# VHH binders against Flagellar brake protein YcgR (ycgR): the designs that were tried, part 81

Target 1, 263 residues: Flagellar brake protein YcgR (ycgR), of Thauera aminoaromatica (c4kar8)
Amino acid sequence: MAELSTPSPASPAPLDGGRGDELEKFTLRGARQILQLLQDLITHRGLITAHTGGGHSFMTAVLKVDEERGRVVLDPSPDPQANRRALAAPRLTCVTQLDGIRIQFPLVGLGEGQDKGRPALFAPLPAEMLRLQRREFYRLQVPLAHELSCLLKAEDLARKPVEVSARVIDIGAGGVAVVVPTGAAEFVIGGTLPACRLALPDGEPIELDLEVRNLNRQTQRNGTEQLRVGLRFAALPRAADTRIQRYIFKTERALNAKARGGL
Below, E stands for the ipSAE of ESMFold2; O stands for the ipSAE of OpenDDE; V2 stands for 0.75 times the mean of E and O plus 0.25 times the DockQ between their complexes.

## First folded at step 8 (VHH)

Design J10 (from G33 with T50D; framework vhh_7pa5_2; at its last look DockQ between E and O 0.21; V2 from the best seeds 0.00; counts 0 for: pae E 6.8 > 2, framework grips, placed apart)
Fold by OpenDDE, look of step 8:
Structure J10 (fold): chain B 263 residues (1-263), chain A 121 residues (1-121)
Amino acid sequence: as target 1 above (263 residues)
Amino acid sequence: QVQLVESGGGMVQPGGSLRLSCAASGFTFSDYDMSWVRRAPGKGPEWVSDISDSGGSTSYADSVKGRFTISRDNAKNTLYLQMNSLKPEDTALYYCAKDFYEEWGSWFDYWGQGTQVTVSS
């Protein structure tokens, strides 16, 4: 009976998007600061989304801070399954806001019990809490099956306007990387491509302006040369940003689910 | 500044109906998915329903499915929750919440002060 090693649920996103030095100024590590911030969350009835990994989350709130025991008390989910996932998770990634500032903190060592006769979750106080307003530009590798494309409005070598349909290979909040046939158009780093169209699976193409940030020529195994173009969203409507973020979120969730062997 | 203001709560008998409203300001309402969440006395917060930015897609918790209807009027910057066949277990503070998406998960970046719904005989 081969113990099907249940694939470890995808770890929630790290607090530090790999930019540790830049985030340090936004990270609280002092015990008093952490306690105060947690108390403020109680006072303001902060709604917390706790992520357990694998695209799963539940809503909670801080009920109490137990300074003497060095623990935080949280509301359990009304969903028993969510609580089971939470207790099984090696780490919770908790996200909330206070006064418009995003707050993220990890909880490890989660347990269940009773607080004054009420079911509760318990965890040691977080070692750090991140207060961050800035968005990180994660790049999702686009599954080939999604066939994302971007219609680029560019110029050829003769400066004649051309439209090039480019395959999107990665996407983030800040831009896309695309592949174009060599010679299809001339791209200049720092140049703007106006009124391009990004095709997402969920609806009509998004019209946006793109700035060329990177050019990389690649030779394929078959000897064909392709040009990879890194493009920044120069002007992105808010609605478009929301759609892109939603796409990235849904895709990542699906990928994680698949990696776990399905739901 | 982003502001969400819930209204329409009150006391109702079991089997009754209420319609909650949420007035949104300080952001482009039509660009964001919105949710209702609730917190019952002595319980943790619970997601109730969500609606896409355009209103074309809706979802419901199993506990309210078939009884509650989420809707929005983007021209009025208002979110609604029609609650029918109310039960005592629906007693809670109801929050309007703005959805936020990240590559690794979703959460609510803003929510209101809530409106109290009490279902009792």
Scores: ipSAE 0.829, ipTM 0.946, lowest interface PAE 0.6, mean pLDDT 88
Fold by ESMFold2, look of step 8:
Structure J10 (fold): chain B 263 residues (1-263), chain A 121 residues (1-121)
Amino acid sequence: as target 1 above (263 residues)
Amino acid sequence: QVQLVESGGGMVQPGGSLRLSCAASGFTFSDYDMSWVRRAPGKGPEWVSDISDSGGSTSYADSVKGRFTISRDNAKNTLYLQMNSLKPEDTALYYCAKDFYEEWGSWFDYWGQGTQVTVSS
């Protein structure tokens, strides 16, 4: 039963084009930036998922950049059918990730040939590359059942210390967003909340300093108002960063498993 | 810094066996699924096998099923690949890869430099 209980290999999907305006700040269009990013993929031997359309993809890697000819050189698939689909596709969408950086770029005009006597795929350099540090962009929406909380050490209107237990609604590598009842404490954008405690499901709470980045009032369906507070982590010890990344990874895996095992 | 170091490759006759190891450091090894990937001469990378973070679930590419066995020792931060009944088409650079999950899927985010396996008579 290993096949029934074993998840399928990783196959990251391209980002949807319907979010193009919000992705523009992560889009590289400069020739030197594109060359440098492709070189980084070569240096780190980045594993790329190349999508040919119709739900088909294959693994590849950038072998080299031929700057003089304005071409990128890719490994062909060991599957001849995947290569035929790639050559027939109007667009090859390449997706990869290096150290928390999502990289996506289109290739058009793909051709086949040889590079130093070895089979290879060739394409003009991409006109754009998406370079998205998901830690700067991605925030895991915390499942309500996890009941993640953060004990905030803040001040009331009279500037007296007050502790507020706040529900964590999203979490990423760089911070959290929490909700508190309106009036539970006074928050100032740019202010620091020292020695707060973030409670994750496993292990001891994490003590950390938080910086207030944004404040948004929200009205619940019963008319009760709450305050959404965006908080940035101050410098985290390596152990704390590891625990946060572990929580995010395990939760993402659980949510991903539900999507794969859909009804 | 995340580091994955493969070892155990070498030259072997068809029908022989090899056991590969991957030593992991710079992250909490037991938190992540792991994979073996190979690259044959003149061909692109090919996924070989994966194993869940606990070691309780495994999967294999059809080309190696029944011949290869993936395992892990979380106390030693080490991933293994037992390769039996080796064929010339198994000749490749083998490297381990760390799985990473995100909202839109799962990916490999780190991989090693690889260890060469050569199967020839």
Scores: ipSAE 0.062, ipTM 0.598, lowest interface PAE 6.8, mean pLDDT 81
ESMFold2 (binder alone), look of step 8: mean pLDDT 81; pTM 0.817

Design J2 (from G33 with S30D D53G; framework vhh_7pa5_2; at its last look DockQ between E and O 0.12; V2 from the best seeds 0.00; counts 0 for: pae E 5.5 > 2, placed apart)
Fold by OpenDDE, look of step 8:
Structure J2 (fold): chain B 263 residues (1-263), chain A 121 residues (1-121)
Amino acid sequence: as target 1 above (263 residues)
Amino acid sequence: QVQLVESGGGMVQPGGSLRLSCAASGFTFDDYDMSWVRRAPGKGPEWVSTISGSGGSTSYADSVKGRFTISRDNAKNTLYLQMNSLKPEDTALYYCAKDFYEEWGSWFDYWGQGTQVTVSS
């Protein structure tokens, strides 16, 4: 009886979501900015979902910002087990929103204690906070089973036209991230790839122009190097936009249905 | 712009009933799971109930199971929470929340201002 190793619940996504430099402009690292944002979360009674890993999360809120001690005070979960998981986790990934803007930040070094006689969780102030406006920056992680691909029309080192079939890793309203074999083509940040083809599960490929926005070399577990390419939709027909949005929504719904057991 | 507006809260005696409503706008309502969350004074937020986009599936916290019923009218873009057999411990600010799912987890991307429920003799 081969113990079907239940796939280890995916670790919370890193803040950068692999977008590297693209997210830098949306990342707050200034202590004053971080403090202000946390204070704003208090003022607006922000509901925070803290992910502990393994598909587990709990709801919390910022109770207080202790600037003198450099820590944030959070509400504990009413579930003791959730609190135990939180305390055992090397990192919390906290997600919330303010004024329609997604806010994500890590907390490390979580401890428990009391604030004014009430049970509370304590953590050092986050080193960074990510603020993302959904429409432009939300990226759906594409399930591997969907096998989305993008045919890239690029050039090789000799400036010869080449077509590269790239796997789509994530997709949003503004673009896609793809992976290509190293050396398959030459990409230049700011360069345009004309007349590419994005394959969605629901129909014919979408022809679109793509702009290279980011390049990241990644080494796979098997030692193979891949190039992650961040691509912006340079020219997207309205019909294509609608299809992409529909795909994202459908996928999100499906993911949601699957996750209902995880609250 | 996404908006969630809760209503129906109030003061009720123990054993009483209330029905909360949440009017949703700014998104395709039936595409998303919706939840109720509550926050009692001096306590952290607590998940109460979730209903699927289609309304075909529901889930409840153990603390409210058998007493509360979540429902939705997608034609009216409205979420409901029928609360029966109310207890003092149900006293809280009740939020309507929109569920958001990612591969790595779920969270609420929008919620209302809340409606106050007070259960007191």
Scores: ipSAE 0.843, ipTM 0.950, lowest interface PAE 0.6, mean pLDDT 87
Fold by ESMFold2, look of step 8:
Formats: C-alpha cells, sequence, structure tokens
Structure J2 (fold): chain B 263 residues (1-263), chain A 121 residues (1-121)
C-alpha cells in the first residue's frame, strides 16, 4: 500500500456540468449578481480551492474585484509549481462556500502580475457562478447507535480484490463519508469501487458503485491511525436514492423530536 | 454571526515558542473541526493543522509536524496552537478557521483576522 501524505484540509471537488438541468436553477449569470457574490466572498474572506485539472488544486482567496477593468484579483499560492499549473491551465474551476452555500465558478485567461507591490493572479470576471443552497449539501451525521456500514470492494497494493467493512459517519443525497483502518486497502482519488454494499436499517443492503473523492488521514489521541474516505454515489438507481432520502428524513425528524422533548 | 478572534502572536527568536489562542462564537463550537491556516508575506494561505470537533483526532502539515500542537477547550470555545522550535519560515499571519464538511471533502468558510507571528534573529 502506498503511504498517503496528510491530506487535510481536503479540497472540495467540482460539480459535474453534465447535470445541466438540475444545476440551472442555481446558476447566476447576471453581472450584478456575480459582482455582489464576489464582493460577499471578499467580505467574508472565503477560502477558495482552485482546480487546475489533472487532480491538482491550490488554496486561494479573492483579494478584490476591479470593476473598472472587469477583473478579479486572487492570492498566488506559496507553491511556485501550483502557480505555474494555474497559469498554464485553460481554466480554473474555483470552489468555495459561504454560510454553508456551495459556490463554484470558472475563471479563464488567468495571468500573473502585482497588486500594490505584491504578487497576484488576475482573471476576467466569470460569466457564471453556481450558488447551491445549503440543503443541497446537507450531510446527516449518522447516530452511532445506527451502526451504518458500507462494504467496500477495493484492492490491495498488489491490485488483488479485498473487501473492507467501513463505518459510515455521514450520509447525504450524493454520497457518504466512511472511516477505515489505515492499510485496509489502497484508495485512489478519482478511483471507482464497483458493487459496494450500503447497509441501512430495515432492509437489504443497497448495491451501488462508489467513487473516491477525498482521503483524510487522521491520528487519534490514542495513536490509532484511520482514514476518512469521501465517497460519491455513482449511477444511483431511483429506488436506492428513495431509500437513502427516507432514511435521512426519518432520522433527522427523530433527532429533532428528541431535542424538542429534551427541553 | 460567526466570530473567530486570534491572539497570542508576537516576535520570537528562532528556536522559541509561542502559544496562539482563538476565541470562537456564533456557532456550536464542538460540532466543527477547526484548523489553523497561515499566510506568509506575499503568499496565499497554507494549511497548518486541524483538530476534530471532539478533540480526538489531529493532523498537521509536514512542515510543522513534531513542533506544533493543536488543541481545543470546548467548554471555553477556544482553539489553541502551541508552536515550539520556531523557524524564520514560520513567520506568517496565523488564522483560525471553521471547517464545513460535505460529501466531497471539507473547506473553510470563516477565518479570523489573524495574529502575527514573526520569527527573527
Amino acid sequence: as target 1 above (263 residues)
Amino acid sequence: QVQLVESGGGMVQPGGSLRLSCAASGFTFDDYDMSWVRRAPGKGPEWVSTISGSGGSTSYADSVKGRFTISRDNAKNTLYLQMNSLKPEDTALYYCAKDFYEEWGSWFDYWGQGTQVTVSS
């Protein structure tokens, strides 16, 4: 198994543009709306993950909007290689959040220069920005008593099949986060795990394909190492989606009812 | 309504120590992972360390591992960073950051104003 460097904080991945009709209602195209949203990011100093392609990204922030020149100004990375990749990329896909709202926008035509004597990156204002409401990203924190698990069909270092039972720590409409012991299998960001099995309460496990989206190595206080794996549902059947949504809805209502009764 | 206020920075000689604090308000502190992020002069943000909401799990950038210790006191809504064996390369504005986790990873949505750490001979 290949050793992973400490991967925290994980960067959020871009949403696939192939969901055009589902994303259209969240897409801002008005110049005034775009300027206001960029100003909000500046005001709240939002941390941005800028994706350069090929699985590469870097952290940045919007320093200012130059309305007269129609440009945004970004922090350069302290890693010169990241800056070179950004300048070479045909576009950056910027991902960030503001108060739990996911924000995604493209920048094209990135250039380098200086702002007030300090290095900076410049790009024309984006032509569109996605703004996804918080509820579209909601992740239910799975109660420990539910003991949700997902049987992962992965590979070891020799590319031999292994099965790993992973505890599900959160679940949402689009995926799960799980924890596994370090060394249980080899996981590769962007890799697929076919025919995994998600065990929900009441009913047969759901067979589904998963895509690895992030890896976070964590050391617990007792020295135990674990790997937090972010997994996206691929090709999710409607029946499986319905069962997952019902689980989330019923569990959240039960938690809310307990909280109200405990007051 | 989220507020993060860092303190404890200052000037220190190489090899010295500092302890940073971050007072948090406007959210349920122990529900969220918290991080330290730094920005060296003329450069963008760089992740330093993360601690889980309960305090049970920690992680560090390779450049600070073994020298820095992140901790939290959930009763006081306070995040800490103990920095030992400081180097000139650690000179930066240090921010505490609130984590937002989703299915495809985590990112930071709030930073404090930062506290300056300067390591000089």
Scores: ipSAE 0.162, ipTM 0.609, lowest interface PAE 5.5, mean pLDDT 81
ESMFold2 (binder alone), look of step 8: mean pLDDT 81; pTM 0.817

Design J3 (from G33 with S52D D53S; framework vhh_7pa5_2; at its last look DockQ between E and O 0.15; V2 from the best seeds 0.00; counts 0 for: pae E 4.6 > 2, placed apart)
Fold by OpenDDE, look of step 8:
Structure J3 (fold): chain B 263 residues (1-263), chain A 121 residues (1-121)
Amino acid sequence: as target 1 above (263 residues)
Amino acid sequence: QVQLVESGGGMVQPGGSLRLSCAASGFTFSDYDMSWVRRAPGKGPEWVSTIDSSGGSTSYADSVKGRFTISRDNAKNTLYLQMNSLKPEDTALYYCAKDFYEEWGSWFDYWGQGTQVTVSS
């Protein structure tokens, strides 16, 4: 009877460590600060979404901070299955907001018990709490099979308007990276490409303005040169933002599921 | 500043009906999925229902399925929850919440102060 090793729920992708230095500025590690922030969450009745991995989450709230025991007390889910998942998870990723600021913190060592005769979840105090004032833009590597494209309205060397269909190689809330054939258009860093069209699989193309942020010329193995263009969303309608975020979310979930051998 | 203001709560007898409203401001309401969540006394928060930005897709918790209906009026920046056949177990503070999507999961980035619903005989 081969113990089917339950695939370890894919840890929520660590906040991409590459901007680690910038994240440190927003990370609270002081015990007093952490305690205060947790207390503030109680005071403000903060709704917390706790992620258990594998795309599963449940809602909770901080009931109490037990400073003496060094633990936080949380509301359990009304769903017993969610609680089981939570208890089985090596780590919870808790996300909430206070005063419009995103708060994220890990909890490890979750246990169940009772607080004043009520079912409760217990965990050691988080070692760190992240307060993010700015949207860090995660960039999803776009699967080739999705065939995301962006129609760029640019100019050629003669400053003649041209439309270039570019493959999207990565996408985030803040922008896209695309590959353009060499010589197809001239791009200037800081330049704006108005009324471009981003094609997502879930519907009609999104019209948006793009700002050129980066240019990288790459020579392919076959000797052909490609231009990678980093583009920022200069003016993104909120509806478009939502669609992009949803796409990223769904795609990541699918990728994670595949990585776990589920499909 | 994003604001969500719930209303329409109150006391009702079992089997009764209520309609909750949530007035949204400070963001483009039509661009975001919206949800209702509730918190009963002595219990953790519970997801109730979600409606997509267009209003074309809805989802419900099993506990409220067939009894509750989520809807929205994007022109009025208002979210609704029609609650029928109310039960004592539906007694809770009901929150309007704005959905947020990330690569690794979804959560609510904003919610209101809630409106109290009490179902009692």
Scores: ipSAE 0.837, ipTM 0.945, lowest interface PAE 0.6, mean pLDDT 88
Fold by ESMFold2, look of step 8:
Structure J3 (fold): chain B 263 residues (1-263), chain A 121 residues (1-121)
Amino acid sequence: as target 1 above (263 residues)
Amino acid sequence: QVQLVESGGGMVQPGGSLRLSCAASGFTFSDYDMSWVRRAPGKGPEWVSTIDSSGGSTSYADSVKGRFTISRDNAKNTLYLQMNSLKPEDTALYYCAKDFYEEWGSWFDYWGQGTQVTVSS
């Protein structure tokens, strides 16, 4: 059935964390703290999504930390192709959570081997780990009643410029996800859409550059095809950032009040 | 606090069927994509299936296509996995996972404790 359905989270292209200077205050670099956090992931059996690049990822877990050799040991994927991609990747971007805190860390120099007679993946301990509280990675699901839209400057199938008014389905500090009908435009992961316009309820639309980070083709119940496009804010002026954060906070508060009072 | 509670696992013979359920609370269930993930003995975790927030779009791992059906009831805050034509290689601990989608892709920000499925003669 629905062979046009998009794959799960494991299919979208993994991206680097970007904006290293903005993330510095959330970055752990102490060896003791890194070891403890990895041990906590083992204890809580953290479910890790490991991004290998090229739009591929697989699921894994930390099996152990080898302190003497300075290595982490990971579960290999049941899919041999995922393991091959991981071993070929220049870095593996691991993303998980612990007690509502997003944990992200790079692994470089991934190798294969055995641990206690079981196949395993090995890497040197990460030099850094990100710990982001929920507020720092939160994405607001935009209520349909708000009719938030983003004007995208893209190209059609014939490589001609086209403007697409796309409905915003979620918004966070770092970007938006939008939906467009299939065939409305062609999008390329990594491509930049300059001078797009994000329409918020208060004030004039925000002009901003967007970068295509993810594409998911969807088949709706009525058979209609649409494309979910993940877009990153490329260079967000402080005033624009303030307006976006204010919209998120106000809407989140209103939705929370409705959930308490109406449920 | 987010809670995901899986149920419906058990022992079945090859070719049998099971229906898994996941009761969700502590978040607006209808706002999020949901997934099933499994972990077989001696293997790493494996994605099984995803359903979008409305229930209108589904996807499956190649290993389960045509045999498993994911569904959701947003009025009951419940996710389901209908598992037919079960094989011994489907033996695993099955988790319900809340998808968190961002501009860089998706990842899971919460998952349950799992329910055991065992397929053996």
Scores: ipSAE 0.262, ipTM 0.707, lowest interface PAE 4.6, mean pLDDT 82
ESMFold2 (binder alone), look of step 8: mean pLDDT 81; pTM 0.824

Design J4 (from G33 with D31N; framework vhh_7pa5_2; at its last look DockQ between E and O 0.09; V2 from the best seeds 0.00; counts 0 for: pae E 4.8 > 2, placed apart)
Fold by ESMFold2, look of step 8:
Structure J4 (fold): chain B 263 residues (1-263), chain A 121 residues (1-121)
Amino acid sequence: as target 1 above (263 residues)
Amino acid sequence: QVQLVESGGGMVQPGGSLRLSCAASGFTFSNYDMSWVRRAPGKGPEWVSTISDSGGSTSYADSVKGRFTISRDNAKNTLYLQMNSLKPEDTALYYCAKDFYEEWGSWFDYWGQGTQVTVSS
């Protein structure tokens, strides 16, 4: 009958292995450190986005750690379909943050059951957890007035080339997030969009190859549906990186000046 | 630095109405999407509603669509949730949450202490 699952519009994307060597120094593998970090999430009621693949995710939280059995216990979703997807997934990638620290960890072998008579999800403790200060992956929220855009060279449903002008909503050293009308093009996670053009306010557009990392659906107030697309820079020339960092710096400085002057 | 303070919770009968508020400080409120998230007794967190930074776009979980209205006043740094036709299933601790965008997506980076909503006869 009616689908109970509603995807959250705010759905943090996993950091991928494409930056693997850069992230290794932030990866915890010690059992005691992992247990303590999970306990911190419990204590602070951390909100976790659990990714099941195919653009699907759901919200959860760590309910407890069973150290004696070597497993973690998660809240089940109120949506039974989300729980079914989680149990069918070969891997659950959990993403959260705590006081500006990004936390990411995989769970493998997820099962369902009861914890003291209440439904719960169970998995072995993760073998690793990523723990990374937010400043190391900061993304500028692009002010609407800047009208930053990216021309995407994509394909339609019939696999024919199509150009889509997308508004950039955030930008960082490694990529952008954009919004497009639903149905404007077909996007595949892992797919590459060659020769896209990122328009910054005061320079020539930057030609970049982009990789699709995540997709998130949204509905505007007039009923119009749009798709939020997370895009990674496939290769970033030094000159392009310099221009992006300059834009970020100038924009943050301007935003901070307005905040100090009051609204 | 970032502070989110929810208020307006309480006990209400089924079919009743309640308006939640969230006072924001420590950041430029008008630059960020804001959301309401709830946690019912014995259940995990559940996204309720999101409003864009300008207020021009809103979205709702299916369970509350048509009954709840999210809004914001960027001049007062305040987020609101108007809750009508309340049901016992809406009983939960309600948090407002600040959206944070990172390299490949977005998430909630800060949330408040929450305000309790209880719907019972």
Scores: ipSAE 0.211, ipTM 0.647, lowest interface PAE 4.8, mean pLDDT 82
Fold by OpenDDE, look of step 8:
Structure J4 (fold): chain B 263 residues (1-263), chain A 121 residues (1-121)
Amino acid sequence: as target 1 above (263 residues)
Amino acid sequence: QVQLVESGGGMVQPGGSLRLSCAASGFTFSNYDMSWVRRAPGKGPEWVSTISDSGGSTSYADSVKGRFTISRDNAKNTLYLQMNSLKPEDTALYYCAKDFYEEWGSWFDYWGQGTQVTVSS
């Protein structure tokens, strides 16, 4: 009777090591909270995409939460190859949503078996679950070192076209917040800024239309006034959306990794 | 807010046909690939079909290939699934799903409540 040494669940690296305070509020680490969220996924018939690495994924759902055994039961893929990949993967990255909130959690130690006579996948309960705000509302605080900028095509007080290079302070799927020098341009809430250029670190600037959604004048400690402008992506090409999402994701991962003291 | 609302499900006899619709709102529909997935009772979710943002490319699961046709009307923000030659094994809750792309993979960031398709004699 070879004692199948249950591989010690390598503590999955915390998903969200984001700049401590803001992402932490979105990370569930409590066992009860995790159990509840998994149960909610069952109740709401959440569709889960489980990523096995290498660009491979399969669809699954939580079938059961076994609190006594400390495990989650998942539907296997109808594709045997996907199941093989899943079982061979050191970690699954599970992604889903509930009530418009993105949920992400790792699963490690995946095994296969039967649940009530049905093929099933089994894994220990996740150590953490990330609940991200809705994609369109989540805002990543842009690290200063990234020096993201947005070239705004606006008008001055005389309605003369001007281009203003604005620093991006936060970014989400729905838009950006930027800082504009005082007097650089006039902005009207609800106004559209066409053919602006968002500079991301990973390539050429993205051309996009922006809508002014918010204006906030702030006086700096040195007495200088800065204008914070909240901008919505009015028209975003697919490729641009993908790039923005990629940037956000990558940055979050990096920030999280740093917060954890490195990978 | 992103919303996907499926309709067109129902009960049909084997060999019959149904056309599902999905009304999309809260995002630029024409910018995203869209998919149908289904979940049968007692089974895991199954991918059915995907259509590109422009509608120029389509893909199907082997189980539905030749019988189902995915299409879209970007002007109406609507996704469709024409299902012909329906079989009992096609009985499932059918979801309209929005494709999402990340650096490390793709998933569905939104899906509807589903529409029930029942194929029975």
Scores: ipSAE 0.841, ipTM 0.944, lowest interface PAE 0.6, mean pLDDT 87
ESMFold2 (binder alone), look of step 8: mean pLDDT 82; pTM 0.827

